# VH-VL binders against Cytochrome c oxidase assembly factor 8 (COA8): the designs that were tried, part 34

Target 1, 167 residues: Cytochrome c oxidase assembly factor 8 (COA8), of Homo sapiens (Human) (q96il0)
Amino acid sequence: APERGAERRDTAPSGVSRFCPPRKSCHDWIGPPDKYSNLRPVHFYIPENESPLEQKLRKLRQETQEWNQQFWANQNLTFSKEKEEFIHSRLKTKGLGLRTESGQKATLNAEEMADFYKEFLSKNFQKHMYYNRDWYKRNFAITFFMGKVALERIWNKLKQKQKKRSN

## First folded at step 18 (VH-VL)

Design mj7 (from mi1 with light chain G99H)
Fold by OpenDDE, fold request of step 19:
Structure mj7 (fold): chain C 167 residues (1-167), chain A 124 residues (1-124), chain B 111 residues (1-111)
Amino acid sequence: as target 1 above (167 residues)
Amino acid sequence: EVQLVESGGGLVQPGRSLRLSCAASGFTFSSYTMNWVRQAPGKGLEWVSEISSSGSRTSYADSVQGRFTISRDNGKNSLYLQMNSLRAEDTALYFCAKETPFDYLWGTYAFDIWGQGTMVTVSS
Amino acid sequence: QSELTQPRSVSGSPGQSVTISCTGSSSNIGKGYDVHWYQQHPGKAPKLLISGNSNRPSGVPDRFSGSKSGNTASLTISGLQAEDEADYYCQSYDSRLSHYVFGTGTDVTVL
């Protein structure tokens, strides 16, 4: 039985462009788009007086961001790979080379590429459905914790005002 | 079965380097924050380092800051700890530990899966 | 390093209840960060017993319970059994250190 070669899932190299905000920054930063996911990373500031709820919210947002970055990086890599394979396969079937007589990279027409996009979307439909489900779940949780943090901040402000009136 | 297996421990002299590995199986490794925790002989647990699911964020205890480097290869389901400038006080059993999935109600983070550890001995 | 303070040892007879305290500061437990508890048998890896102050993972017996008040968390073992002889560690987060901290550990002996 031929050893089914373990398809090395080409995982996008975790070469996250480490945009490092200035060490003395007291605010969140938005980095440039990541080269693989095309998503802009947010660098979250950690305040000295961060509450446990704020810490939980921050961590959840960071984890969700990384989840999104990984998903889209892998999806874009898969898309690019499958697109190239499709083009090569179609050109070969047509008896055409990978390069034109002018030395340019041979391309397919818009109709042929439309077939690729349709096939790709169909093939990845379930994956996108699961992504959307999990995206909503994560964002609802984030919104919920944002509400908790907002209430905590209001309560703390009210307590401080009462203490100032009593002195 | 969900499992973490540490390796790379041994006897080393002070000032030398050692690289620990942790092989993960039975779960989606790339989805979880991973940690190193150590235990000196006859002592308690000490947190050493954390790495986020993508490897984009890392943190270290002050005791190892600037000497240790945590990294991961999600394609190999592997966690690493590069230990440089080793000291006698770094002598410990080193555990890799997985963080729990995010609790969407309570937002709790604990270590639900641990390896058996790999022993690092730093001695002259 | 800011360690959480635990008693060095706690002992009890079979069937008794024992309580392990974990005392922190205003930068960790006293600030309201969650406390987790781990059991470690000799020569074994730590096992998660309690998550988020009082939540028991699946497979953890109901005789284990966690609570938190002020800057102190507590693990109670009701109906102490011989198999409960182990080291117990609390764990929390410290805002000054911006990382996780463990307790000093408690050796539980069954008499």
Scores: ipSAE 0.863, ipTM 0.951, lowest interface PAE 0.6, mean pLDDT 92
Fold by ESMFold2, fold request of step 19:
Structure mj7 (fold): chain C 167 residues (1-167), chain A 124 residues (1-124), chain B 111 residues (1-111)
Amino acid sequence: as target 1 above (167 residues)
Amino acid sequence: EVQLVESGGGLVQPGRSLRLSCAASGFTFSSYTMNWVRQAPGKGLEWVSEISSSGSRTSYADSVQGRFTISRDNGKNSLYLQMNSLRAEDTALYFCAKETPFDYLWGTYAFDIWGQGTMVTVSS
Amino acid sequence: QSELTQPRSVSGSPGQSVTISCTGSSSNIGKGYDVHWYQQHPGKAPKLLISGNSNRPSGVPDRFSGSKSGNTASLTISGLQAEDEADYYCQSYDSRLSHYVFGTGTDVTVL
């Protein structure tokens, strides 16, 4: 069932993302919902003095966002396409036209549409299982590299403090 | 078999346009950043352009900025390079290259699969 | 500048070890970006030889090794063989250009 979309009223720019950016130098923000995926993209800040490790993390987060948006945009389009095909097929089997007497698109009742929803979920189950697996792998990698960035920043702060004391 | 095959090279006059294609097979094309790299005759490798996995992010070498446009069609497993306002210095063998998947340990993005290249010659 | 500097050529006898240097600047190798190495035989596409400074992809002989220190990366071929005669390129990322840069290339000759 399509339960996603504009009903979620997340209009406040919080600066918080699902990827929990490093606090010290990164200031990201959440944009409006993407037209096709309905996901809100993170707009990534690139600091002037971004380290190589920070650049790797940013690229991983950017690629993960693109991967996630592509998946849901494709699923939304597939859902819409297969829904229309199902309705047309069932109307044709019942000997009914594509339009009602009033000129509106003919449709099926909720009980008849339940068959579509079950069929769609069953047909796409394996694809969603692979998506979930890859989602967890990506989030583990992001968390791991966030930890590496945090350690790098601690090390650089200690190194800078030692340099100033010696200088 | 993982493979990249370039096409669309040829001889063109300065100021004209040419469109290169790169056909991908044996991997999930939409999952990877793609690159164009060129090599002038008898010279070394020069990075030209990259495009992110969805196509939403692109970047270009200064020497081609504003003249070349990288694009991709993930439905056709194809990468493209539109080359406008060609100059003699654009004469080169053009390779397409796939970036590696994200590496949990190292986080590296190297170019692990290359095509054979397609030759572009810009001459009067 | 935008190029990584490599010696123009290096030669060695079969069985000898040769080392190819790749020197960058504070905006690329010196900043700490990874270095990758590619092998290119005449008339052929480059092949990834070393990634992430020292990692060998599957199918690359263990006689190839890489390292990085400061502004300089090195590729070492231990036990040089005739098939190693090729051009070798290093690659890194440059923070000022915000894209990849390649080395000038090194022609390895087996005597």
Scores: ipSAE 0.634, ipTM 0.846, lowest interface PAE 1.4, mean pLDDT 85
Fold by OpenDDE, fold request of step 19:
Structure mj7 (fold): chain C 167 residues (1-167), chain A 124 residues (1-124), chain B 111 residues (1-111)
Amino acid sequence: as target 1 above (167 residues)
Amino acid sequence: EVQLVESGGGLVQPGRSLRLSCAASGFTFSSYTMNWVRQAPGKGLEWVSEISSSGSRTSYADSVQGRFTISRDNGKNSLYLQMNSLRAEDTALYFCAKETPFDYLWGTYAFDIWGQGTMVTVSS
Amino acid sequence: QSELTQPRSVSGSPGQSVTISCTGSSSNIGKGYDVHWYQQHPGKAPKLLISGNSNRPSGVPDRFSGSKSGNTASLTISGLQAEDEADYYCQSYDSRLSHYVFGTGTDVTVL
């Protein structure tokens, strides 16, 4: 029985964004789109006086960003692979080569590609549903912590104003 | 079962290098920030290094900065610690530790899963 | 490395309550960062006892409780049992170091 080669799940390489913000920057930076996810990473500034609540928010945002990057990197890779396999399979079924007589990559028509997209979406429906669920959960949490941070900042400003009036 | 298993520890001379590994199982490894924590013989716990879930962010204790490199292979559910220019002070039991999932209410991060550790002894 | 200060040892009789303090600074506990507690038996890995100052993970007995006030966190073990003999470590985050810090550890002995 031929050893079914362990299908190397081509996980998207953890693309360490090579973008490094300037060391002296006190602002968040948006990097270029990631090669695999096509998402622009945000480089979060860490203030010296970051509150624990701000730190929690930042960490949550960072983790959520990484989660999104990983999801879309893998999804895009899967999509690209399955698309290519679909094209090859259909061309083969038609008795067509992978290249045209002009040497160009053979393509399928829009109708055939529509079938691929439909199948792909159907196949990945549950995955997208879970993603959406978790996306909402994460973003609600982020929003909640943003609210807390905003309240904390307001409170701190009020305390500072009171202290200035008492002196 | 959720577990972490460290390996790669041993006896090394000062100035040498060693690579530790931590194999994760029973959970979605790629979803969690991972840490190395060490404990010198008869001493307390010392945080060594952290790596984010994707590996895009890393941090190090000052004591190991520039000498140690944390990395991960999410495809292999593995965490690594490359230790270069080892010193006697690096002699410790090295633990792999997983951070808790994000608490959406409180935003707390702790280490909920630990390995049994791998012993690194740096001696001339 | 900035460490959180714990008493070196605490002892109690079975059934008694013991409290372990963890004192930080304005850059960690005093800044309001959460404190976590770990139990470590000899030759074993640390086990999470308390998360986020006072939250008990599943499987941790209710005799363990955590609190925090100012720059000091406390772990209380009520109804001390022989199995509670272990090292206990607090852990927090330090904003100056931008990483996690542990306490010096406390050896709890049951007399």
Scores: ipSAE 0.863, ipTM 0.951, lowest interface PAE 0.6, mean pLDDT 92
Fold by OpenDDE, look of step 18:
Structure mj7 (fold): chain C 167 residues (1-167), chain A 124 residues (1-124), chain B 111 residues (1-111)
Amino acid sequence: as target 1 above (167 residues)
Amino acid sequence: EVQLVESGGGLVQPGRSLRLSCAASGFTFSSYTMNWVRQAPGKGLEWVSEISSSGSRTSYADSVQGRFTISRDNGKNSLYLQMNSLRAEDTALYFCAKETPFDYLWGTYAFDIWGQGTMVTVSS
Amino acid sequence: QSELTQPRSVSGSPGQSVTISCTGSSSNIGKGYDVHWYQQHPGKAPKLLISGNSNRPSGVPDRFSGSKSGNTASLTISGLQAEDEADYYCQSYDSRLSHYVFGTGTDVTVL
């Protein structure tokens, strides 16, 4: 029985583009789109006097960002791989080469590619459903903590104003 | 079973380098922030370094800043600590520690899983 | 390094209650950062005992309880048992250091 070669799941190389903002930055930075996920990473600034709520919010945002980056990097890689395999398989079945007479990469027609997209979406439907569920859960939590932080900041500003009026 | 297993500890001379490894199993390693914590003989716990789930963010204690480098390979479920310019004060049991899942209500961060530790001894 | 201060040792008889204090500053516990507690038996890895000031993970007995007030967190062990003999560490976050901090540790002895 031929040893089924353990299909090395080509995990997207963990080389998330380390967008490094300037060391003296006092604000969040948005980097260029990541080459794998196509998502723009945000570098979150850490205030010197960060509150516990601000810290929790920052960490949640960071974790959610990383979760999104990983998901889309892997999804895009899988999509690209399966697309290429589909094209190659179809071309082979047609008796066509991988390159045209002009030396261009042979492509399938729009109808054939529509079949691929339909199959791909069907195959990954459950995965996308779980992603969407978790996406909403994370974003609702983020929004909730944003509200808490906003309230905390308002309260602190009011206390400071009261203290200034009493002196 | 959820497990962390540290390795790579040993006896080294001051100024030398050592690389620690931590192998993770039983959980989705790539989803969690990982930490190194050390304990000098007969002393308390000291946080050393943190790395985010993707490895995009790292932080270090002042005592090891510029000398230690934390990294991870999510494909191998492995955490690493490259220790350069080792000092006698770096002598400790080094633990790999996993952060808890984010609590969406309270946002608490604790270390729920620990390895057994690997001993690093820096001596002349 | 700004460590959280714990008593060096605490002792009690079986069935008694003991309390371990963890005193921080305005940059950590006093700022409102959560406190976690760990139990460490000799030659073993630390085990999470209390998360987020008062939450018990699954498998942790209800005789362990955590509280926090001002700059001080407390771990109470009610109905002290021989198996509770261990080192206990509090852990929090320090905003000045921008990293996690541990307590100095407390040795709990059962008499």
Scores: ipSAE 0.840, ipTM 0.943, lowest interface PAE 0.6, mean pLDDT 92

Design mj7 (from mi1 with light chain G99H)
Fold by ESMFold2, look of step 18:
Structure mj7 (fold): chain C 167 residues (1-167), chain A 124 residues (1-124), chain B 111 residues (1-111)
Amino acid sequence: as target 1 above (167 residues)
Amino acid sequence: EVQLVESGGGLVQPGRSLRLSCAASGFTFSSYTMNWVRQAPGKGLEWVSEISSSGSRTSYADSVQGRFTISRDNGKNSLYLQMNSLRAEDTALYFCAKETPFDYLWGTYAFDIWGQGTMVTVSS
Amino acid sequence: QSELTQPRSVSGSPGQSVTISCTGSSSNIGKGYDVHWYQQHPGKAPKLLISGNSNRPSGVPDRFSGSKSGNTASLTISGLQAEDEADYYCQSYDSRLSHYVFGTGTDVTVL
């Protein structure tokens, strides 16, 4: 049936967002999963009196989110494409068609798919190693800047208390 | 070699539109925030627009807000500037520029790679 | 458009030191935002010279140094050479505008 399993034709190039954030939110909030990366984006709040250090932290978090979403969107597409290519290749080797007698796409069982998973992991090992290294580096940096911001805020509160206590 | 090459400049009449392109090579284009900067003849540098690495965040100078649109196609390693409702004041050499990677210690950003520019002349 | 103020020109003989000032306001340099410097030879694209107030990218001679205090950043060229003849621009971020701003530019002449 055209309604089931069919996707609507969209006017490219970008996908339609499934969620619109509030216009005047005063807090960070989490949107729905991105269609391609399966990650939930964080929508960052910009405080009225954002300091330069707070801005650096926010830009690091925003850049890290964009980097992570782009990586997983690409990897999910590559995985799906290579999976279908592998199934097609193995069905051809076995002398089987791409469709079952019922018209459904032919598949391989989990034991037959083990070679694909092993090959995919091997082929992408270096890429995932660099991703993991960069992921940890980014998250350590985020934690470091969060600590800097926390200290800045404590200093500002103490400065305000000293000013008030001096009468 | 790392390069940014702008194109699409030319002579246009006021009120018309022009689309600039910037082709990137020699680096992972999708990893970096990109900018447009312009320089009127005999004048200094003026920041025009910025687009985040994924294209999801953009910003514009007040002088071009609502008239210019920055975009990118990471699959084609290309940056674009759609310039509508052009004015004589938009006459300038337009550069595309790449931001540096985030400095994990100090959090600095600067423009480390520039193209040679494409000239836009708006005159009647 | 808001801009950072630089002297129109400075000059010096080879071997001398010259200093270029870049003066902003409480919404940019004075708020604590970083300052970057660019060198532009005639007919060429700008080149990053100093980032983060004082950091020299690889390939930039150590005779170039930067500093920042209050509303003002400074670029110093120690041991001026003929190849340093160019225009120099500072850059910072402005919180009022929520984007980058450039300085007015300084023409450095080597006598």
Scores: ipSAE 0.667, ipTM 0.869, lowest interface PAE 1.2, mean pLDDT 85
Fold by ESMFold2, fold request of step 19:
Structure mj7 (fold): chain C 167 residues (1-167), chain A 124 residues (1-124), chain B 111 residues (1-111)
Amino acid sequence: as target 1 above (167 residues)
Amino acid sequence: EVQLVESGGGLVQPGRSLRLSCAASGFTFSSYTMNWVRQAPGKGLEWVSEISSSGSRTSYADSVQGRFTISRDNGKNSLYLQMNSLRAEDTALYFCAKETPFDYLWGTYAFDIWGQGTMVTVSS
Amino acid sequence: QSELTQPRSVSGSPGQSVTISCTGSSSNIGKGYDVHWYQQHPGKAPKLLISGNSNRPSGVPDRFSGSKSGNTASLTISGLQAEDEADYYCQSYDSRLSHYVFGTGTDVTVL
């Protein structure tokens, strides 16, 4: 709704409750879990005097967040789909219906479901290995650009001190 | 091979709507930010709109803000541009373009793959 | 109107060098944003020629070079060849507009 306003609040590293960031926030905010990925997105602050280097870092962080959310949303969807297909296949092999006599979805016991979990992990092993590799590459790049931004900000502070003293 | 193919252009009257499509092949479409760029006959390039890899972030040129909507369907490897309230000045060849991946060293983004474009003509 | 200004045309004889300027403002090139260059032959889509001010993508001849200083970026074609006859566009980001901007375009003619 348009009248549901965001209130400015102090941000902590962990334990933040659900909230809507204020439109004029001067800080990054951690939002509620995404419906499909279950990951908490960061709502990035864009300062008015954002340098080109700061923009590159922010874009990298935004793209990394989108990449991460897409991966887990897809994995959660694939897991749910393959789980239902596995249950359907095993019930059909037993000659059982997809629903119980009460109309609820039929399920498999824990031992039977363990076969699914092992098969799913094995099938998706390579995908998770590529994810881990890319995760490390992205976080190294983020750290590299954070260092470059930190140096730029120190330099600008030194220049500002020189200007202030000359007045 | 790596291709972008636009479609959906045509002749349309002012005030009407048109939807452009861009079909991607030969690369992982869901990994890249996508753009629309237009070129009026005999004129230069004009950036129109951008959509992030997931579709969660969009931006528009001032000349089309509020009238055009960019979207994507990563399951179909397709990019779209919904153009409403068309004006004569929207007449152009419309290209879709793929941004390069993030350059971990320099952090540059450029448009490395372009389609051949689809023509939109807005006249009575 | 584009935010980035280029000359309307530039010409040269085969083997000569030509330079195309791309002049912006303190909200784009002058703020330090990267400049990219695109080549467009008649009736064709643009092709990326230079990225990040001076980087040549694979397949782009080394006779193409780019540079940037102050509010101005430059594309230099050393050893001009007949196939270089095309339109050339620069591109940058503008912080005031909060989006990409293209240059006005330059028609390169080989005499």
Scores: ipSAE 0.665, ipTM 0.870, lowest interface PAE 1.2, mean pLDDT 85

